# Designs tried in a protein design chat: VH-VL binders against q9umr5. Part 294

Target 1, 268 residues: q9umr5
Amino acid sequence: SYKPVIVVHGLFDSSYSFRHLLEYINETHPGTVVTVLDLFDGRESLRPLWEQVQGFREAVVPIMAKAPQGVHLICYSQGGLVCRALLSVMDDHNVDSFISLSSPQMGQYGDTDYLKWLFPTSMRSNLYRICYSPWGQEFSICNYWHDPHHDDLYLNASSFLALINGERDHPNATVWRKNFLRVGHLVLIGGPDDGVITPWQSSFFGFYDANETVLEMEEQLVYLRDSFGLKTLLARGAIVRCPMAGISHTAWHSNRTLYETCIEPWLS
Short names: E, the ipSAE of ESMFold2; O, the ipSAE of OpenDDE; V2, 0.75 times the mean of E and O plus 0.25 times the DockQ between their complexes.

## First folded at step 13 (VH-VL)

Design xc10 (framework fv_acimtamig; at its last look DockQ between E and O 0.69; V2 from the best seeds 0.00; counts 0 for: pae E 3.4 > 2)
Fold by ESMFold2, look of step 13:
Structure xc10 (fold): chain C 268 residues (1-268), chain A 123 residues (1-123), chain B 106 residues (1-106)
Amino acid sequence: as target 1 above (268 residues)
Amino acid sequence: QVQLVQSGAEVKKPGESLKVSCKASGYTFTSYYMHWVRQAPGQGLEWMGIINPSGDDTDYAQKFQGRVTMTRDTSTSTVYMELSSLRSEDTAVYYCARVGIPFSDYDFWGDYWGQGTLVTVSS
Amino acid sequence: SYVLTQPSSVSVAPGQTATISCGGHNIGSKSVHWYQQRPGQSPVLVIYDDSDRPSGIPERFSGSNSGNTATLTISGTQAMDEADYYCQVWDSRTYVFGGGTKLTVL
């Protein structure tokens, strides 16, 4: 039988947003128990990511307990960061496939309409003034804002991304790495036509250097130092990269070809 | 300065189809979902469906399933609503309305509305 | 499916407070939005998310939502407030509107 699937939504989303994905799973893998977590919906998705991680942790515990053979995670956009943190803080998670669906895993440095809606007088070049403040860190978008031109401010002020990346020392870093490494597979999905994730290679742990040149995952310091286990996981053969062109940010969970190519094979 | 400008009034016969356009300006067209809502004479508002302008993805109210089609043209920042097999009961003002938060189809208010398109269906 | 009920009409004297109700089962657990529609015009959002006011809407408009009733309140009612008012929620897979309330300022 198929393992249960847990879905974690992104910014301004709800369980309704995943109706097509649910149909695909039901049609291809009948009998799969799929739970789309209906927490922090809509504007509540702007709450600090650590608050969201705590709430999602409470929701997944009973699901995992009832499935001793393991579960799968499908985590979309901002939800992929929530899920990565979840895998770090849970000593006893039993996640087999962690499917990261167009998530800004190395952060975001783009002038999106999300930012224009929230901070209409700001742009990517000056948003560090807001996001790298205690007030700014109370918004989820700022929790993964990653300005490549203000690395010292990022490392000092980031309350979320710099910690889960192991870019700043903290008492739990060793335990979080061990917990994350218990995942069976990390499936990275994204593509050049997303239009929101900037750079789009953030979905594959790539990101800008100080000159805005994209460095791929294997060129990142967090990979080279194995700060939270990416190098170890790749060496185990547990990282799957599934890029696909032609898909906009809101269409990743409603494209059947994407599902069949990048998602279905990992829903054992 | 967000504006939604709809096509002009139409007179139709039963059995024909209607197609209403809604041109958007003053914002990034592909970042906001769009609703269609209608209002029969002397009646209240009735939701018809929603479209994601990024990928032409739609969801329709059950009452209109099979008769309504919503499409978009990103080069002109325009959404379209087509209703087939018209009846006299389809006489209404048809509105487009934008979802008030970007990239979301969830529980959101219509923050900007088109001016409305009167469609009269009579024999 | 989910039903919202509104009174057909409400009358108030100028300067008095108008109260328009929107009834629904456990509506207090939903986000309620309110629209004003003047004769021959498009709806205009006046309250969203139970109690928030869009930019440009006078502070005399306020909203509340608890239990089985959401309420739009207009204090210091003016002749220009004479219109139809609709409440709206999202339920399951549908956007649900109330039947509308005609506000008359006498």
Scores: ipSAE 0.454, ipTM 0.780, lowest interface PAE 3.4, mean pLDDT 92
Fold by OpenDDE, look of step 13:
Structure xc10 (fold): chain C 268 residues (1-268), chain A 123 residues (1-123), chain B 106 residues (1-106)
Amino acid sequence: as target 1 above (268 residues)
Amino acid sequence: QVQLVQSGAEVKKPGESLKVSCKASGYTFTSYYMHWVRQAPGQGLEWMGIINPSGDDTDYAQKFQGRVTMTRDTSTSTVYMELSSLRSEDTAVYYCARVGIPFSDYDFWGDYWGQGTLVTVSS
Amino acid sequence: SYVLTQPSSVSVAPGQTATISCGGHNIGSKSVHWYQQRPGQSPVLVIYDDSDRPSGIPERFSGSNSGNTATLTISGTQAMDEADYYCQVWDSRTYVFGGGTKLTVL
C-alpha cells in the first residue's frame, strides 16, 4: 500500500487548489490516502507562520500516528516553509518524502503583483521597514521576507525564516536540525517561469547576495554551516532538485507533466 | 485603468456553441484569475467558472461541467469562455470579472467586470 | 448547496438608510462581497471582505457580517443608488450569489 500523502497549501489558497493533484495521485497511486489540509485558508494564511505551524502540526500528528510506515508531505508555496518548520519542531515525525512545491525556502525578495497589493505604498526595497518591525512579523509574508540589503535586520527581526534556517542562534537549533534530518527525501521543485517566488532559485535554497547575485544552495551559509541539515541531506543523497521551466506559480499543483516528473516518483 | 472589454452580442440556435471573449488591459494580465458569470434576463448572477492566470487551470460550476471551456491567450490578454450545446435557458448576459487579488482564486471578489455579452439562444 | 437569501426588494426614501440583508448558514464565518448593478449595466463591487470598500465607492456604503446574516447598509440613500444588489460568497468549490435585492429609492 502507498503511504499517506499530506498536502499543505500556500498563501491565499485552500485545499481545493489541489484537486488536480488529488486526481493525479488517485490515478497513479490508487488507494493512497490523501489529506489536503484546510487550515489557514484564504486571508487566514496571512497569520504568523508559527501559528500556522502549530495548527498544521495538530492536524498532521494524528495522520502520522495512523501511518507508522511513514507519510509524504506535499507543501506548496508558503506551505513549504510551514512544512519545513513542522519537520524541524517535530521530533517524532515520520515523513518519508518532503516535497517542497515552488516554495520560497530561502525567503522572498520580490517586487511582484503578488506582494504589491498587500503593500501598495512600499517598494520591495523598502518592505524591510514594515516586515522587520514587530507588527510586520505578525504577517506570514514578512516571516520569510529576506532582504539581502538589510541582512542585519533580517537576522535580528525575522522571527521565522532566520530561525528555521539556523541563521540566528537559538536554543533549539540543534534539535531542529536533528528533527529535520529525519526526513527521507527533500524534493525541491521550482522553476524560472514561476513569476512569484523571487528569486525563483529560492525554491532550491538559492538566494541573493548583497549585490543581488543569485547564489546556489551550496554557496549559502546555511548550507556551508549545515545549520539545519542541508549539507548533511545532500551528502546522503536525500535532496532531489527538480527544476521545471514553463510553469507558472499557480500551475505547480495542476500540471500533469510536473506531477509525473517531479512528484510521482517520490510517492511510494 | 483596468478594463475588460468583451465581444459583441450573439444570436445562437439550440445545439450551437457560443464563445465570448474578454480582452483585459490596464493591469498585469498574467497575475489575475478571471471569473465568468452570467445573468439570464430578469434573473440574478450565476457563477460559471474561473480560470487561473496562466490558463492552465480552470474550475467550472457543476452545472456547466462538460459544456463550458475557459481559455486565455496571454499574447492578446484575452480570456475566452465557450459554452456548447446551447439551450434557450442559456440566453443571458455573460460577464467576465477579474478576481481582485493577484494569484488567488480563493474566496475573493470580482473587482472589475466586463460590459457583458448578450447571447440569445432561440430557434 | 450553499444558499444565500436576500429580500427581493427594499424601498427607501431619499436620504434614509437602506439595509439589505444576505442570509446564509454561518455566513459570519465567510467573506461576503456585495455588488451593485444598475439597470442595463454591469455589476460593480461596492463592498468586499464583509466591510471593506473599494476605491471610488462612496462612504455611505458599508457592510457587516455576523452570525447568519450579512448586511449592506447604504446611508443617506440617493436616487443613483437605485439598483439591484447581490451578495456573494465562496463555498465548497463554488462561488455563490444571492438572489439579488432590488433597491428602490422612493
Scores: ipSAE 0.532, ipTM 0.830, lowest interface PAE 1.5, mean pLDDT 95
ESMFold2 (binder alone), look of step 13: mean pLDDT 91; pTM 0.930

Design xc11 (framework fv_acimtamig; at its last look DockQ between E and O 0.77; V2 from the best seeds 0.00; counts 0 for: pae O 2.4 > 2)
Fold by OpenDDE, look of step 13:
Structure xc11 (fold): chain C 268 residues (1-268), chain A 123 residues (1-123), chain B 106 residues (1-106)
Amino acid sequence: as target 1 above (268 residues)
Amino acid sequence: QVQLVQSGAEVKKPGESLKVSCKASGYTFTSYYMHWVRQAPGQGLEWMGIINPSGDDTDYAQKFQGRVTMTRDTSTSTVYMELSSLRSEDTAVYYCARTGVPFSDFEWGFDYWGQGTLVTVSS
Amino acid sequence: SYVLTQPSSVSVAPGQTATISCGGHNIGDKSVHWYQQRPGQSPVLVIYEDSNRPSGIPERFSGSNSGNTATLTISGTQAMDEADYYCQVWDSRTYVFGGGTKLTVL
């Protein structure tokens, strides 16, 4: 039988967003138990990511317990960060494939309608003033806001991304790394035509330097220092990169070709 | 200013198809989901379906499955709704409506509506 | 299918408070939106997410949602508030509208 699949949605999403994905999985892997977690839906997805991690943890624990052979995670957009954190804090997870579906894994530094709606009076270059404040960190988006021009603020104020990345020292860094490394495969999915994740390479742990030049995963300090296990995962062949062009942000979970190429192979 | 301008009224016969357009302006067209809602004379609002910002994903109410097709043209900022095999019961005012939050298709209100397009289906 | 139940009509005197209910199973767990539709006009969003007012909507409009009932309240009702009002939720891949309530200002 196929391993159960757990799906975690993104910002302003719900299980509704994954109706096509469920159909694809059912068609190609009949009998698969797919659970799309309806937690922190809609505006509730703006809640602090650590709160979301806790909620999703409570939801996945019983699912994992019933699946001793392992489970697969499909985590979309913001959900990808939630899942990475989840896998970092869980010392007993049994995730085979962690599929990060167009997630800002190295953070977000974009100026899209996605952000403008939430911060209508703030420009991309000034959002750090909000996001790196104590009250700003109460919003999920700010938890992974990564301003390359204000690295000090990011490192000191980011209460989520900087921690799960191991960019800021914390007492759980070693344990979190160990936990995350329990994953069988890390499948990174994203593409240049996403239009929301900025830079789109963030889905592959690429990101801006101080000059807004996009550096790849292997050039990132988190990789070089193996702060949360990327280098180790890559070395053992556990990282899969699946870039795809021509897919907008809201289509990653509904595109059949994308599913067949990037998702289905890892649902065993 | 956000505006949704729909095509004009139509008269159709049973068995024919209708295609209503909704031209959007005043906002980033490719950032918002669009809905179609109809209202029969003297009746309430009925949701027909949704199309995502890029136009490559749609979801239709079960009642209209197989008969309705929603599309959008980014170059003209226009959304289309086609309904085939028309019946007298399809006589209604058809509305396009935008989801109020960018890139969201869940539990958001429709904050802007077109002016409506009356389609009369009669033999 | 999920069903929203509204009274067919509500009457209120000018200046009084109008209350329109929207019943649904555990509707309190859902986000409820309200639309106003004046005769011959398109619907207008007057409340979103249970209790939020869009820009331009008068403060006399308020919403609440708990248990099995969402409520639209119009305080100090004016003649211009005479319209049909619809509640709306999302459920099971569909957007569901209530049957609508005709508000008459006497």
Scores: ipSAE 0.149, ipTM 0.712, lowest interface PAE 2.4, mean pLDDT 93
Fold by ESMFold2, look of step 13:
Structure xc11 (fold): chain C 268 residues (1-268), chain A 123 residues (1-123), chain B 106 residues (1-106)
Amino acid sequence: as target 1 above (268 residues)
Amino acid sequence: QVQLVQSGAEVKKPGESLKVSCKASGYTFTSYYMHWVRQAPGQGLEWMGIINPSGDDTDYAQKFQGRVTMTRDTSTSTVYMELSSLRSEDTAVYYCARTGVPFSDFEWGFDYWGQGTLVTVSS
Amino acid sequence: SYVLTQPSSVSVAPGQTATISCGGHNIGDKSVHWYQQRPGQSPVLVIYEDSNRPSGIPERFSGSNSGNTATLTISGTQAMDEADYYCQVWDSRTYVFGGGTKLTVL
């Protein structure tokens, strides 16, 4: 039988948002126990990401306990950052496949309709003034805001992303790396037509340098230093990259071809 | 300036199909989910379903399952609603309306509405 | 199957405060939206997420939501406020509208 699947939603989402993905899993892998975590829905998805990590941690513990042979994670958008933090902070997780579905793994630096709605008088060049303040860090989107032109502020002010990426020296770095490396596979999904994740290569641990030139994962300092285990995972053959063009941000979990190509093979 | 402009009024016979269009302008069409709501004469508002205009994903109210189809054309920023096997009870004004928050398919209010399309089904 | 109950009508004198109730089981746990519909016109969002006003809606419109009742309040009611008012929530699977309340200003 198939391992249980745990789904973690993104910004402004709920369990309802994954109704089509659930149908695909049921049709291709009948009998799979799928849990879409119904926490921090809608407006609550703006709460600080560490608060969300704590709540999701409490929810996944009993699911993992009932499945000693392992579970899979499918984590969408902002939810992929929550899940990566879970893999780092849980000494006892038993995740086989971590499926990161269009997540801003190296951060976000885009003038999106999300930002126009949340901060209508701001733009990406100015948002660091809000996000890299104590007040700004109370909003989830600021927890992974990554302004390539203010890297010193990012490194000092980020309460979440800089820590889970090992971009700051901190006492938990070795333990978090060890825990993250217990994952069986890291499946990275995203594409150039997403329209929200900026740069879209953030879903593959790529990101801008100071000139807004995209450096791929293998060119990133966090990879080169193996700060949280990416180089080790790649060397083990545990990283799967599954890019797909033609998919907008809200369609990743409702595209049958994407599911069959990038997700289904990893739901053992 | 956000606008939702719908196709004109129609008169139909029972058993026919209806197709109403809703053309969006003044915002990023693919960032906001679209809904269809109808209102029978002298009656209240009834939610029919939702479509993601950036993809093919839809969800329909149980009452309309099997009779309603929602589609979109991204090149014209237009959403369509088709209702088949029409009955006299389907006489109503049909509205398109967008979710008031980008990239979200639940819980939010509808901040802009089309002008409505009157459809009369009579024998 | 989730049901929202509104009174069929409410009457208020000009300048007085109108209140329109929307009853539902544990509605205080839901985000409530309110629409104004004048005869022959499309609905207009006047309150979203219990108590927030969209741009262009007068300050005399306010909302609250607690327990089993959400309330739309119009202070200093004017003749132009005469309309049908609908509450709306998301249930776990669908959007639900109340039956509507006709506000009469006399």
Scores: ipSAE 0.610, ipTM 0.852, lowest interface PAE 2.1, mean pLDDT 93
ESMFold2 (binder alone), look of step 13: mean pLDDT 92; pTM 0.947

Design xc12 (framework fv_acimtamig; at its last look DockQ between E and O 0.71; V2 from the best seeds 0.00; counts 0 for: pae E 4.0 > 2)
Fold by OpenDDE, look of step 13:
Order: structure tokens, then C-alpha cells, then sequence
Structure xc12 (fold): chain C 268 residues (1-268), chain A 123 residues (1-123), chain B 106 residues (1-106)
């Protein structure tokens, strides 16, 4: 039998976003128990990511308990960060495949329509003023806002991304790393035509340097320092990178070719 | 200014197909979901389906599944709705409507509507 | 299927407050949107997310949502407010409209 699949949605989404994915899984892996978690839907997805992590943890724990052979996680967009954090804080998770579906794993620093309606004025250059404030960190978007021009503020004020990345020292860094390393495979999915994740390489733990040059995962300090286990995972062959062009952000969970190429192989 | 301009009225016979277009302007076409909603004469609004910003994904109301097809052309900023096997009860004004929030298809209102396209189905 | 229930008609004198209800099971947990449709015209979003007004909508329009009832309130009702009003929610993978309420300004 197939391992259960747990799906976590992204910003302003719900289980509805995964209707096609569910169909694909049911078709290709009949009998798979797929749970699309309807937590923090819509506007509630703006709540602090740690709150979301706690909520999703409560939801997945019983599912994992009933699946001693393990489960798969499919986490889309913002959900990918939630899931990574989830796997970091859970010392007893049994996740086989963690599929990060177009997630800003290394953060977001973009000025896209996806966020402009929330921050209409000069979001890219000025959002740090909001996001790196105490009240700004009460919004999920700010929890993974990664301004390359204000690294000091990011490192000091980011209450989520900087912590799960191990970029800022904290007492749980070692444990979180250990927990995260329990994952069987980390499947990173994204692509250049996403249009929302900025830079799109963030889905692969690439990100801007101070000159807004995109560096790859292997060039990132978090990798070099193995702060949360990326280097270790790569070394053991546990990281799968599946880039795909021609996929817009809202299509990652509803593209059959993408599913067959990047998702399905890891649902065994 | 956001505008949704639909194609003109049509008269159809039972069994035929209709295809209504909705040309969008004044905003980033590829950032917003589009809906089709119809309204029979003297009746209320009925949601038909949704198409995502890129046109790669659609979802239709159960009532119209198998009979409706929504597409969009990014090059012309136009969304299309085709309804096949027309019946007299398909006589309605058909509206395109934009979701009010970009890149979201969940629990949002429709902030801009087309002017509507009257389709009359009669023998 | 999720059902939204609206009164078929509401009448109000000019200057008075009109109240249009939209009933639905636990509708308070949903985001309710309201549309105004004048005769021969397209619907216009007048309230979104229970109580927020789009730009250009008069302040006399307000919305609330709790329990099993969402309410559109039009204070100081004017002749131009005579229209059909529809509530709308998302539910179970569909967008659901109420049956509409005809508001008559006497």
C-alpha cells in the first residue's frame, strides 16, 4: 500500500487548491490516503508561521501515528516553509518524502502582484521597514521576507526563517537540525517561470547576495555551515532538485506533467 | 482602469455551442483568476467555473462539468467560455468576473465584472 | 450543497436603513461578499470579506457576518440603491450565491 500523503497549502489557499493534485494521486496511486489540511485558509494564512506550524503539527501527529511506515508531505508555496519548520520541531516525525512545491525556502524578496495588494507602496525596497518590526513579524509573509540589503535586520528581526535556517543562533538549532535530517528525501520543486517566488531559485535554497546576484544552494552559508542539514542531506543523496520551466505559481499543483515528473516518483 | 469587455449577444439553437469572450485590460492579466457567472432571465447569479491566471487550470461547477470549457489567451488578455449542447434553459446573460485578489482562488469576491453577454437559446 | 438564503424582497423608505440578510450554516466562519445589481446592469461588488468596502462604494453600505447570518446594511437609503443584492461565499470547491434580494426604495 502507498504511504499516506499530507498536503499543506500556501498563502491565501485552501484544500481547494489541490483538487487536481488529489485527482492525480488517486489516479496514479489508487488507495492512497491523501489528507489536504484545511488549516489557516485564506486570510488566516497571514497568521504567524509559528502559529501555523503548531496548528499543522497538531493535525499531522495523529496521521503520522497511524502510519508507522511513514508519510509523504507535499507542501506548496508558503506551506513549504511551514513544513520545513514542522519537520525541524518534530523529533518523532516519520516523513519519507518532503516535497517542497515552489516554496520560498530561502525567503522572499520580490515585488510581485502576489503581495503588492497587501503592500502597495515600494514593497521590494521598503518592506523591511515593516517586516522587520515586531508587529510585522506577526504576518506570515514577513516571517520569510529576506531582504539582501538589510541582512542585519533580517538576522536580528526574522523570527522564523532566520531561525529555521540556523542563521541566527538559538538553543534549538542542533535539535532542529537533527529532527529535519530524519526526512528521507527532500524534493525541491520550482522554476523560472513561477512569477511569484522571487528569486525563483529560492525554491532550491538559492538566493540573492548583497548585489542581488543569485547564488546557488551550495554557495549559501546555511549550506556551507550545514546549519539545518542541507549539506548532510545532499551528501547522502537525499536532496532532489526538480526544476521545471513553463509553470506559473498557481499551476504547480495542477500540472499533470509536473506531477508525473517531480511529484509522483516520490509517493511510493 | 480595469475593464472586462465581453463579446456581443448571440442567438443559438438547442444542441449548438456558445463561446463568449472576455477581454481584460487595465491590470496584469496573468495575475488574476477569472470566473464565469450566468444569470437566467429574472433569476439569480449562478457560478459556472474558474480559470487560473495562466490558463493552465480550470474548475467548473458540477452542473456544467463535461459541457463547459474555459480558456484564456495571455497574448490577447482574453478569457473564453464555451458551453456545448445548449438547451433552452441555458438562455442567460453570461458574465466574466475577476477575483479581487491576485493569485488566489479561495474565498474572495469578484471585484470587476464584464458587461455581460446575452445568449438566447431557442428553437 | 451549501445554500445561502436571502429574503426575496426588502422595502425601505428613502433615508431609512435597509437591512438585507443572508443566511447560511455557520456563515460567520466564511467570508461573505455582497453584490449590487441594478436593472440591466452587471453586478457590482459593494462589500467584500464581510464588512470591507471597495473603493468607490459609499460609506452608507456596511456589512456584518456572525453565526448563521450575514447582513448588508444600507443606511440613508437612496433611490439609486434600488437594486437586487446578492450575497456570495466560497464553499466546498464552489462559489455560492444567494437567491438575491430585491430592494425597493418606496
Amino acid sequence: as target 1 above (268 residues)
Amino acid sequence: QVQLVQSGAEVKKPGESLKVSCKASGYTFTSYYMHWVRQAPGQGLEWMGIINPSGDSTDYAQKFQGRVTMTRDTSTSTVYMELSSLRSEDTAVYYCARTGVPFSDFEWGFDYWGQGTLVTVSS
Amino acid sequence: SYVLTQPSSVSVAPGQTATISCGGHNIGDKSVHWYQQRPGQSPVLVIYDDSDRPSGIPERFSGSNSGNTATLTISGTQAMDEADYYCQVWDSRTYVFGGGTKLTVL
Scores: ipSAE 0.342, ipTM 0.759, lowest interface PAE 2.0, mean pLDDT 94
Fold by ESMFold2, look of step 13:
Structure xc12 (fold): chain C 268 residues (1-268), chain A 123 residues (1-123), chain B 106 residues (1-106)
Amino acid sequence: as target 1 above (268 residues)
Amino acid sequence: QVQLVQSGAEVKKPGESLKVSCKASGYTFTSYYMHWVRQAPGQGLEWMGIINPSGDSTDYAQKFQGRVTMTRDTSTSTVYMELSSLRSEDTAVYYCARTGVPFSDFEWGFDYWGQGTLVTVSS
Amino acid sequence: SYVLTQPSSVSVAPGQTATISCGGHNIGDKSVHWYQQRPGQSPVLVIYDDSDRPSGIPERFSGSNSGNTATLTISGTQAMDEADYYCQVWDSRTYVFGGGTKLTVL
């Protein structure tokens, strides 16, 4: 029988946005219990990510308790950061596959229409003034804003990403790393035609250096220092990379070929 | 200036098909979902369906399943709605309308509407 | 399917406050959007997400939503506010509009 699947949505989404993914799972793996969490829908997805992590944690506990053999997570866009934080803060999670579906895992540094809608007078070069303020950190987008040209401000002001990456000292860093390493597989999905995640390699823990050259995961300080367990996880053979071209940001959960190639094999 | 400009009024006979166009300008077409809504004479508003800007996904109200098709042309920033097997009850003004938030399909209000296209179905 | 009920008409004297109700089971758990439609024109979004006002909509338009009733309020009502008003929600698998309320300013 198949392990239960828990789905965590992204910015401005709701549970209904994943209706096609649910259909694919039901058709290929009949009998799988799939739960798309219906918390922080729509505008509520702008609430601080730690608030969202707390709410999603409360929702997943009973689901995991009913499945002692394990569960899978499918976490889309902003939801992938929520899920990574969940894996760090839960010392009792039983997640086998963490499927990160086009998530800005190393942060975002792109002029997107989300930013134009939320901060219409800002550009990526000056958004650090808003995002690295206490007021800005009340918005989820700013919780993972990562300006490669203002790294000192990022490290001091980020209330979320710098902490879950282990880039800033905190008393829980060792425990969070231990908890994260309990995951069975980390499945990284994304691609160059996404159009929103910037750089798109953030979905694979790649990111810009100060010259806006993309450094791959294995070139990142957080990997080299193994600050939250990426190096250990890769050495175990537990990291799966599944890039796919030709998929726009809103199509990752509604593309059957992507599901069959990158998701289905990990839904044991 | 955000604008949605629709094709002109049409007169149709029962059993024919209609195809209404909606050309978008003044915003990034590939960042916003588009809806179709109709309004029969003297009646209220009725949601018909949604298409993403790239055309990869559509979702139709159950009432219109099997008769409606929505398509797009990203090179001209135009959305099309086709309704087949027309009946006199399909006489209405047809509107395209944009979601008010980028990359979002549901739960949001529609912040810009086309001018409407009157379609009359009569013998 | 989910039903939204609105009064068919509301009349108000100029300068007074108009209130338009939108009834629905547990509508307080939903995001309610309001549209103004003047004769021969397309609908215009006047309130979204229960109480937020789009740019260009006068401050005299406000909204609230709790329990089983959402309300559109127009203070200092003017002749130009005479129109049909529709409430709207998303319900699980479909958008639902109320039947509309004709506001008359006499």
Scores: ipSAE 0.382, ipTM 0.757, lowest interface PAE 4.0, mean pLDDT 92
ESMFold2 (binder alone), look of step 13: mean pLDDT 92; pTM 0.946

